VH-VL binders against o27280. Designs and how they scored, part 97

Target 1, 266 residues: o27280
Amino acid sequence: MDSMNVPEVLEIKRIVEESESVKTFIFSWDFRREVRPGQFVMVWDFRDEKPMSVSLIDPVRSEIGISIRRVGEFTDRVHGLSEGDLLGIRGPYGRGFELMGRDILLVGGGIGMAPLAALADEATARGMRVDALVAARTADELLFLDRLEAAGVNISTCTDDGSCGFKGFAHERLLTLEENHDMAAVCGPEPMMFQVMRILDERDVPAQLSLERYMKCAVGICGQCCLDDTGFRVCAEGPVFWSQELSRVREFGRYRRDPAGRRVPW

## First folded at step 22 (VH-VL)

Design Ci8
Fold by OpenDDE, look of step 22:
Structure Ci8 (fold): chain C 266 residues (1-266), chain A 118 residues (1-118), chain B 112 residues (1-112)
Amino acid sequence: as target 1 above (266 residues)
Amino acid sequence: EVQLLESGGGLVQPGGSLRLSCAASGFTFRDYAMSWVRQAPGKGLEWVSAITGRGGVTYYADSVKGRFTISRDNSKNTLYLQMNSLRAEDTAVYYCARKSNYGSFDYWGQGTMVTVSS
Amino acid sequence: QSVLTQPPSVSGAPGQRVTISCTGSSSNIGWGYTVHWYQQLPGTAPKLLIYYNTNRPSGVPDRFSGSKSGTSASLAITGLQAEDEADYYCQSYDYSLSTSKVFGGGTKLTVL
């Protein structure tokens, strides 16, 4: 199992342009190593290493996809890569999503749709009805719409500026939906997730939420991703949590820890 | 018009069983989570049980866990509450209530009285 | 003991303003869960009066209003009428309890 902690140098098989700021990098994958939606991998560009959610799991093609948003120096470098270039990948790590019931509501914001897209594929493959509320700031930042549609997902869009779908935030759109689901999976900006979680709780919809924290080791050793009061390590006990678990996390929706361990408000 | 109609209440001895039904009409039943809420004579409201729209997930108050079973038949637009091992403290009017998209109970039945007494 | 605390009773004369408080904690109202209010006339089933803190369902007069602040909520009734005599319940959710759906103990409103 030590091999899981050693980065494998993989060739970028292909790159999918998801949006102006998001690319999906596809790699060949040996599926003897199980990977689940909601899990993450550590991506190494031989200079720095960052956790990234798996956004595509394709056992037929023996491929995985990692969707990366261009947000800083590391991601700038990665976005400069081409097909055939190399990246180090280690993992997968963390707890992924669990599917239950007959239908599922996915609520995603921005790059948070990445793990949810993978989950959508699994859910639809299992014959579940999948509804997805896809949120972004603008229409051009909405992710995976064509992919989700092709998978048979019922999509509702939400944009801050109203350029596509519902004008407003995801939780506001959610309040307008009358249909109840057996479960929900949520991923996006934490303030969004907090609001969405509350609504889902109030609607008796069990929810799993994927948190984003600074993760350094990914193996539960360094403690950089520890959540206040609970001691939950996002890399080990998460990043997917049940709403009941997150309800005990004081910092959820309120603040996060920066690389230096300081509290940073959302 | 949304309507909820409870039935199945009555007198039962301690340790006995009773099955409540709630017939729903006027809305797409499967789209809504449903709950049972009870009210003991002269007392306040107490949530008892809930079930998701498609029936995949159920919830119970601690006071009824292991004894009560909530279910639904969406083909019949009916909500059920199977009550086993009934106790005196289970004596109450039982209401079926629809959960709104805002998390409130926006519609209530008239209630059915359950009396547990020796 | 109810998780949400209401006064057992309030009273007012016709035309007056009355307020019913609903006091919660950091695990329910203070956490961000919404508050709903129900009116129960004598011998009848509860009726939704206020939903999502401040909203009135269709048919509810505007003399009924809800508010929420901190760990508490409040129902205000202006222009009190004889027909307002009833029991009033607040309802919210609490993550710390297995019974996540929580009701206040109820308030009996008497119109003098």
Scores: ipSAE 0.882, ipTM 0.935, lowest interface PAE 0.6, mean pLDDT 95
Fold by ESMFold2, fold request of step 23:
Structure Ci8 (fold): chain C 266 residues (1-266), chain A 118 residues (1-118), chain B 112 residues (1-112)
Amino acid sequence: as target 1 above (266 residues)
Amino acid sequence: EVQLLESGGGLVQPGGSLRLSCAASGFTFRDYAMSWVRQAPGKGLEWVSAITGRGGVTYYADSVKGRFTISRDNSKNTLYLQMNSLRAEDTAVYYCARKSNYGSFDYWGQGTMVTVSS
Amino acid sequence: QSVLTQPPSVSGAPGQRVTISCTGSSSNIGWGYTVHWYQQLPGTAPKLLIYYNTNRPSGVPDRFSGSKSGTSASLAITGLQAEDEADYYCQSYDYSLSTSKVFGGGTKLTVL
């Protein structure tokens, strides 16, 4: 086990309220440890530890941002913290997104926009054209719209209830968009990602998708994040996979496994 | 009215080269991935090559990789296929085809015949 | 790697119903990729007939219909007419191949 497997205790420098249910916690970070969009960290509240996506990578200010959605006891406790409070952080871990070509389509559902917001910053800094399809259940859950617009990203929105933009699912909106792209990056609910991946494959758009699985060690030792039939460990060989890698995974978009190994529907 | 018009086919000896062109009109060319699809005499359809709308990514069938180069000039609304080291097996009608947002080939040109004679 | 299998030929009399099968595998149709159908009249380029499994482009009569189940797809033609005599191809995506390389072998439809 190396120093990356021991949490570094860091002070919360700033908190940004992204929505009623999502906050971004900003920390000082030494970028000699490079962080790539799509990588994750393990956040320790001195009681429990959970993987969280990096949403801000700012080497100029020496800052990293981690976006956390309130969904349970751990995230409720973290959301109750204030600037100056402490959290333990291990990482970064995992394989990040790779950029290629002249333009990129981002497709994000809910909190899945977090790693894609970081990727958008990198893509625009490289001079790529960036389009984003931002999806949520309701308008108030659409994330990072002002940040993306300020970065020069061309935004399309969709909401399940029609409160903002296209009424419907991300893949339905995607079918109405004519523009073909050199690549895509996708993160969100796995059923959404399955449908979006199929469309992108059929359009000849190379796609990378970010998965979430149960994690314990974050470095691939325990096997808790393994995918059926491939031996891929989401924490080591992922969480970002190319669509061609993920196509070989029979469970993708079809079921998940609980900590006891039982198949459960998405 | 979407139109695709291929040109540049002809008779060539094995080992020779040809350059095919496909003139596009009636749609925003840069928004669509484009493909070449060929059909040998009396045979079925075979996908050959594809290029993304902005031209950043190209794809090739294994049978042509290293010999054929797809490209596009979005300022001229034109798709190209440079064919080098031609073989008898490359004899076919070559179609220019547009990839739809549903993944189908929704528009096809009339085709241009390439004959590689031993 | 796998291909889409179609019968080499089918025939029918005017007014009859014919079907053309397209059998794939777990890496294409069975994975969930969609199926498109093309009609190629003698001496002409292919034309999109059915897309996204079941959709008809404008101008395609409703006597042409598509379906997909499991690893296979079917094109049904009812009320067969003389102008339907053509070659028919199915097409899908196969993740085990580079890009969209998967056309069926084609089916020649003869109207008796």
Scores: ipSAE 0.798, ipTM 0.919, lowest interface PAE 0.9, mean pLDDT 89
Fold by ESMFold2, fold request of step 23:
Structure Ci8 (fold): chain C 266 residues (1-266), chain A 118 residues (1-118), chain B 112 residues (1-112)
Amino acid sequence: as target 1 above (266 residues)
Amino acid sequence: EVQLLESGGGLVQPGGSLRLSCAASGFTFRDYAMSWVRQAPGKGLEWVSAITGRGGVTYYADSVKGRFTISRDNSKNTLYLQMNSLRAEDTAVYYCARKSNYGSFDYWGQGTMVTVSS
Amino acid sequence: QSVLTQPPSVSGAPGQRVTISCTGSSSNIGWGYTVHWYQQLPGTAPKLLIYYNTNRPSGVPDRFSGSKSGTSASLAITGLQAEDEADYYCQSYDYSLSTSKVFGGGTKLTVL
């Protein structure tokens, strides 16, 4: 164990309202501890602790941003906080995205765009061409559009209800896009990721996908984040996996597990 | 109208080299992944190699890894296959094929024959 | 041995219905990957006949149809005509092979 395994108490420097249900909390961060897109942190509100994706990595201003969707009691409490309030942060943990080639396609559903926004900044800084397919249920839930546009990302949108962009699922929009890419990065609801991965495999586009699973220790000891058939621990060997690694995982896109370890359909 | 025209085939001794070319027209070449698919005389289709639209990633069948190199020149709308250390089992018609956004090979060239014989 | 298994040959009389099977496994068709079909007339390049399991490119008659179920796919040809005499290949993706693209072994269709 090292200092990554206990929360560091940090002051909320700024809060950005990304949507009605999503806020980004910005903290000062000492980048002697490296943070990579696709890694996560454990956020502690002095009562409970949950994994959250890093959405902003800014070593110039010595800041990180953590985007949190309001979905339950813990996130409701965190959304009630103000600038100057304190949160515990431990991490970062996990394997981040690897960039390769000359262009990249990002496919994000809902809050899944958070780690991809951080990746877009890194890819742009590297001189890659970046396309993003941003998906949500409705227009008001599309995330990071202004930030991506300002970074020079080419954006396509889709919404389940058709209120913005293509009406339908992300994989349906992807089938109407003809431009081939050197790689892709995918994060969002697991059924979406399954369909998107199939299409990318069939197009010869290497893909990395970020998974979410139940976590407790975040360092691979407790076994709560293990994937069926492979023994991969999402917190240690992931959360970012190559499509070839996930193809062998029976549970991916098929079912999930509850905190007690029971199989539950998607 | 999409057109793919292969060239560069011929007779080569085992251990020799050939470079195949495929001239593309009628579509935005850089938007599409491209593949080489071969067919030995009297046999079925075998996928050989693929390259992404911008050329950043390449794939090879195990039977050709380390011996064949796929490349593309998007300024000339041309796909290449450099074939080294050729073996008798490489004897085939080599097709240039375009990968569709559905994962099918939607357009094929007429093929170029490669014969590896002593 | 092809990972996708097709019968080596099939035959039918003009006007009849024939089917060509394409049997895969859990690492290809059974995983959820789509199936495409190609027609190859003697001495010519393959031509896309069916894509994405069931779709026909422009110019392909509706008497050609594709289906997929479980680990297998099927190409059906109704109203068989002499011009349908050709080799037919199925194609899919297989995540378990270092060659990620697989063709069936081919089926020679003979019109009696």
Scores: ipSAE 0.799, ipTM 0.920, lowest interface PAE 0.9, mean pLDDT 90

Design Ci8
Fold by ESMFold2, fold request of step 23:
Structure Ci8 (fold): chain C 266 residues (1-266), chain A 118 residues (1-118), chain B 112 residues (1-112)
Amino acid sequence: as target 1 above (266 residues)
Amino acid sequence: EVQLLESGGGLVQPGGSLRLSCAASGFTFRDYAMSWVRQAPGKGLEWVSAITGRGGVTYYADSVKGRFTISRDNSKNTLYLQMNSLRAEDTAVYYCARKSNYGSFDYWGQGTMVTVSS
Amino acid sequence: QSVLTQPPSVSGAPGQRVTISCTGSSSNIGWGYTVHWYQQLPGTAPKLLIYYNTNRPSGVPDRFSGSKSGTSASLAITGLQAEDEADYYCQSYDYSLSTSKVFGGGTKLTVL
C-alpha cells in the first residue's frame, strides 16, 4: 500500500442506478495502479472520506466502478451528485481475493455483492465455473443479476421475504445445495457471513470473506479498523480474510463496535 | 445405492509405497468432497486426507503431509491415496468416506487393510 | 491425543438409558461447529448415526438422540438393546488445528 497517496480528484464518468438505494459511480482509471477484486478505495466528497468496495474493474475501457448504498449523510450527498461532478479517490487499499481451483461459489448479501461482481468477472475471464448465491431482504434489493447472468454465472437467489427465489437466509439455501466447490468468496452482513463460513469450513471448502469496519487512514496507521484478539487491521491485513484467519477473531459474527468503541449487537 | 469400495491394501515394508483406490457409485461423484479416514488395530478413527469435489484443493493430516497424496478421477468415479515413505504407525484399516452438505461423513466404504512391517 | 474427549466405556442393561459425552473446547464445539455421531458395530465400517447435532438419517430409530450445549455434546440411547453394543464416535471441526476434522477417542458401549 502507498501511504503517501493523496486523493486524486476524478470526474464521475457515468452513474448506474442498481436499485432504489444503490448507485455505481464509474471513473476513468490508470491501471498501472493495479486493482484487485476485494480491494477498496477511500471516497472523498471534500467534506468526509469513507471506504467503498470496487465493483467494476475494466482495464479495456480504463474504468473502475464503485457501488455505494445510501445509508447516511455522506452517502446521501454522494447519491445527489451527477455525471461530471467530482469526487476524490485514493487507493486501492487492502488485500483482495485470491482465486484458486476450477470453480468458485460466491455468496453475497446486499451491497456485499459489489466486490463479488468484480471477482466474478475475473473468475470467468480465467475460465473458472462460477456459481453465485445472491441474497437480499427483498427482490428489489438483489444486485447485479443481469450483469452476472451476462458473464455466464450460474445464479441462485434468496430473499428474506420470499419475493424472489428461496425464502430465507443465504446459509439456509446453502445447506440445500449439494455441489461442492474448490473455493468460496463471501461478502455481506456479518451474521450471514458467520453462518456461511461455518458451513463452508465443515464442507472442506476454503473460503475468503470480506469484512467491513470503521476506517480512518486506510493504510494501517490509526488503528481504527483493528479486530479483537488478533490485532488485524482490516484496511491492511484485510478486508479479505481467509476463514482460518477469521476463526480466531472472537468478535466476528457475534458483535460489532460503534465509533466510540463500545460493543453493540449486530 | 450409494456404494464406496476400497482396494489396494496389503503388506508393505517400511519406506515402501502403496496406492489405495475407492470406486464410487450411486451418486454424482464430482459433487462431493471425499476423505480418507483410518483406524489402527484396536484404536479410534483418525482423519487422514480430504479433496474437494472438483479436485482443486487437498487437505492432509500433519502425520501424513509430504508422504501421502490424495487425488480423484471424476471420469472414473474413483478416489486415490498414494502413500509413500510408509511407517509402522501407518498400519490401519483405510476407509473412503463421503462428506455431506452438512459436514458429516454420511457414507463409508468397507475399508482396506494396510500393514507396514517387514 | 484426542481433541474431543469421550469416556472410554459405558455400560447399561437392556431397556435402560445411557448417554455418551463428547467434550470439546472453544475452538471446536464451543465456537459453534456442529457435532456428528457414528456407530461402529464389531468388524464393520462406521455408520452415520446423528448429524448436525440432532438430526437422524433415515432408518435410525428415534431412541437415538443428540444434543449440544456449550463446549460439549451428548448422544443418548434409550430402550437399550443388545445390538446397540458398539463403538461410538463424535466428530466436529476445530479451527485451531491444521488437521481440522476431529474425531473423539471413541466410547465402547457394553450391553449387560
Scores: ipSAE 0.802, ipTM 0.925, lowest interface PAE 0.8, mean pLDDT 90
Fold by OpenDDE, fold request of step 23:
Structure Ci8 (fold): chain C 266 residues (1-266), chain A 118 residues (1-118), chain B 112 residues (1-112)
Amino acid sequence: as target 1 above (266 residues)
Amino acid sequence: EVQLLESGGGLVQPGGSLRLSCAASGFTFRDYAMSWVRQAPGKGLEWVSAITGRGGVTYYADSVKGRFTISRDNSKNTLYLQMNSLRAEDTAVYYCARKSNYGSFDYWGQGTMVTVSS
Amino acid sequence: QSVLTQPPSVSGAPGQRVTISCTGSSSNIGWGYTVHWYQQLPGTAPKLLIYYNTNRPSGVPDRFSGSKSGTSASLAITGLQAEDEADYYCQSYDYSLSTSKVFGGGTKLTVL
């Protein structure tokens, strides 16, 4: 077994409350172990284990951040933790984002902004122009706005209820944006990603999209996160995919499989 | 108003080279991806090449890959197509076209004729 | 030959309704990519006629309409006029081809 597959027990250094339902947990990190935006780690609370996106990569402070949305029993427990408490972290896993060109458009929905926030930092550090379309159901669910702004990101917001920015969905807002970009990175609800991907393809914008699937092993063995037709394993070949790859994935934007392997609609 | 004006077409022998230009006006040039689309005499439309607004990414049809190079100078609002190793089948009217936000080609130039013949 | 199949020609009398079909597949129209239509008058450059399946650019009369269903799209022209005589092309995106931008073969519309 590779040492990366053994959870390291780490102390929560800080907790950032991003929203009512999202917290970022910050840990000390040995950067001899490389981590890239778009990769995920397995978070172990000594009872259960879940994949979580890396939302902060800070080599200067030797820290990483993991953003977690409160959605179930596991995340409820984690959200109950305090600074100084311990979690098991193993990884990082998966394929991260690749940057290309001079400018990048980030399109994120809800917690999907987590990996994109990390990507924004990297892109900015490389001298790229970064535009971000941040979408959420309501204004109070918009994530990382202050952080992105501080990084020099040009932000456009979109909310379902119109409480902040454009009233409507991300793909609708995207259609109103006149700027063309060298590439795009997308993460959020899969129906959103599907529509956004279509638009980007049609605009000649190369796009990478980060998928979320039920994962168990995170090392491409169990097959729980296997995508129909292609056989892509989200934990191994993903979670970041190019648009061209996802275009061949039948279930993308259409359905998913639950923990029992049953097809369920989005 | 949006205007696209192609130039650089002409008669060339097989194996020769031409450089097409497209002068754009009436819009923020760098904000739009641009394409070249050609039409052989009496035939349909064929996409040839595309370039992103900032010029960081280029695309080519298989029929022209390795022979044609698309580029742009945003400071001059000009799109270019360098055509090398020209073949008879490259004979066509070449249009520059702007890619809209909806993925359509919303504006076209009047085209410039390229004739490759011995 | 073309990824998107159009009838080579259609005809109609002034005032009539004509339709031009654009038949694709599961990798383009059927996948969910949008369809656009272009009008090309004789000796002129193509002009955008319909974008995003059903939308008309400014200046395009409402007698032109687009629709999309399944793997096919259709352009309908009502109240056919003499000036409508032209070639019409559908265009979409196909993920399965290196040339992702795909055009139909074109349809010649004759007004009788």
Scores: ipSAE 0.919, ipTM 0.959, lowest interface PAE 0.5, mean pLDDT 95
Fold by OpenDDE, fold request of step 23:
Structure Ci8 (fold): chain C 266 residues (1-266), chain A 118 residues (1-118), chain B 112 residues (1-112)
Amino acid sequence: as target 1 above (266 residues)
Amino acid sequence: EVQLLESGGGLVQPGGSLRLSCAASGFTFRDYAMSWVRQAPGKGLEWVSAITGRGGVTYYADSVKGRFTISRDNSKNTLYLQMNSLRAEDTAVYYCARKSNYGSFDYWGQGTMVTVSS
Amino acid sequence: QSVLTQPPSVSGAPGQRVTISCTGSSSNIGWGYTVHWYQQLPGTAPKLLIYYNTNRPSGVPDRFSGSKSGTSASLAITGLQAEDEADYYCQSYDYSLSTSKVFGGGTKLTVL
């Protein structure tokens, strides 16, 4: 069950258009290598390499899915690929989500729903009740709704413009939800995660949050993804952290470091 | 109307045990996390223990860890606090309180007095 | 000492304005956690007075107001009335403590 550090060249079996800016690339996967929701893989297009969360884990079909949002040169190239094209995949890496209790609340924003969708499948398979708060700027950016619904997930939507569900931010919608859960999993824009975590802490809901940082090695060596003060490496100790861990991370919700190591605001 | 009613308090010797109950009504009990908060005579408020709405996760103050057990029966709308190995410093009025969506304790019981004395 | 610091007592005459401070740190109020206030009349259970920094539950007069800034919070009472004589507690969350839920030491308000 050792992680593979050498990229395997895999054929894109299918491409799912999730939204205008998000595609899910499906690959055959040898499940002798265990993969957990919340873990990530390094995707190599033979020019550059980027970490991507696993959004689909299907042992029956022996497939995994990687959802990628179009945000830059690398992702532009990847989005230009077709079924049958090749990508290099190495991993999985990092600490994934841990499931606790009987009920779980998923709070996701944008592409942050990718790892949460995989978690939803696992939780549902375990017989847990899964509620999901899915947030996006607009209705057309809401991800995985049909998939989640098909899995029996109770979905609440939130959009900045009110085009679908609650008009406002995820943390605002969360304040209006009366149900209490045994745990929560959160992934999305860090300012969102910060507010959501605060609310969950105050509600006595244990929460895990998936953090995004610039990564290079993915194996805890280069330190590029190291968090200030704590020394946590997002690729090794994360990307999934408990709220208690992140509360000690000074930069969480406040700033991040760019590829050059400079502090940049969210 | 939301109501919380504590019971089970009384006089107990050091090392003894008590079980407190809190009967809840007027709301969907399982949807809310519940807490016990105590207040020693003439002192301030101290959080003791909490439990999630579904009862899957429990929390304890360090002062009571290993001695107290919080539980709930959602079918009976009742919160419990099993207190073992009681100490003199556990003497207090014990309140059950509901955790609101905003993280506050929006409803409190009237409290039940626990006295630990030889 | 309590994690959140309150003055042990404040006093005011009827009709006056009084303020009760709640001083925290970077691990609680300063981190961004919400502050709540409770009123405890003599011989009674605490009652929620202010929630989520500034909000009043139904039935709480608008004479009561809450604020939060930096590492501290404040409860203001305008038009002080005899019935306001009580103990007041602030409450928040602290990530650095096992007792994550923290109360102030309480403030006894005397109406002169």
Scores: ipSAE 0.881, ipTM 0.931, lowest interface PAE 0.6, mean pLDDT 95

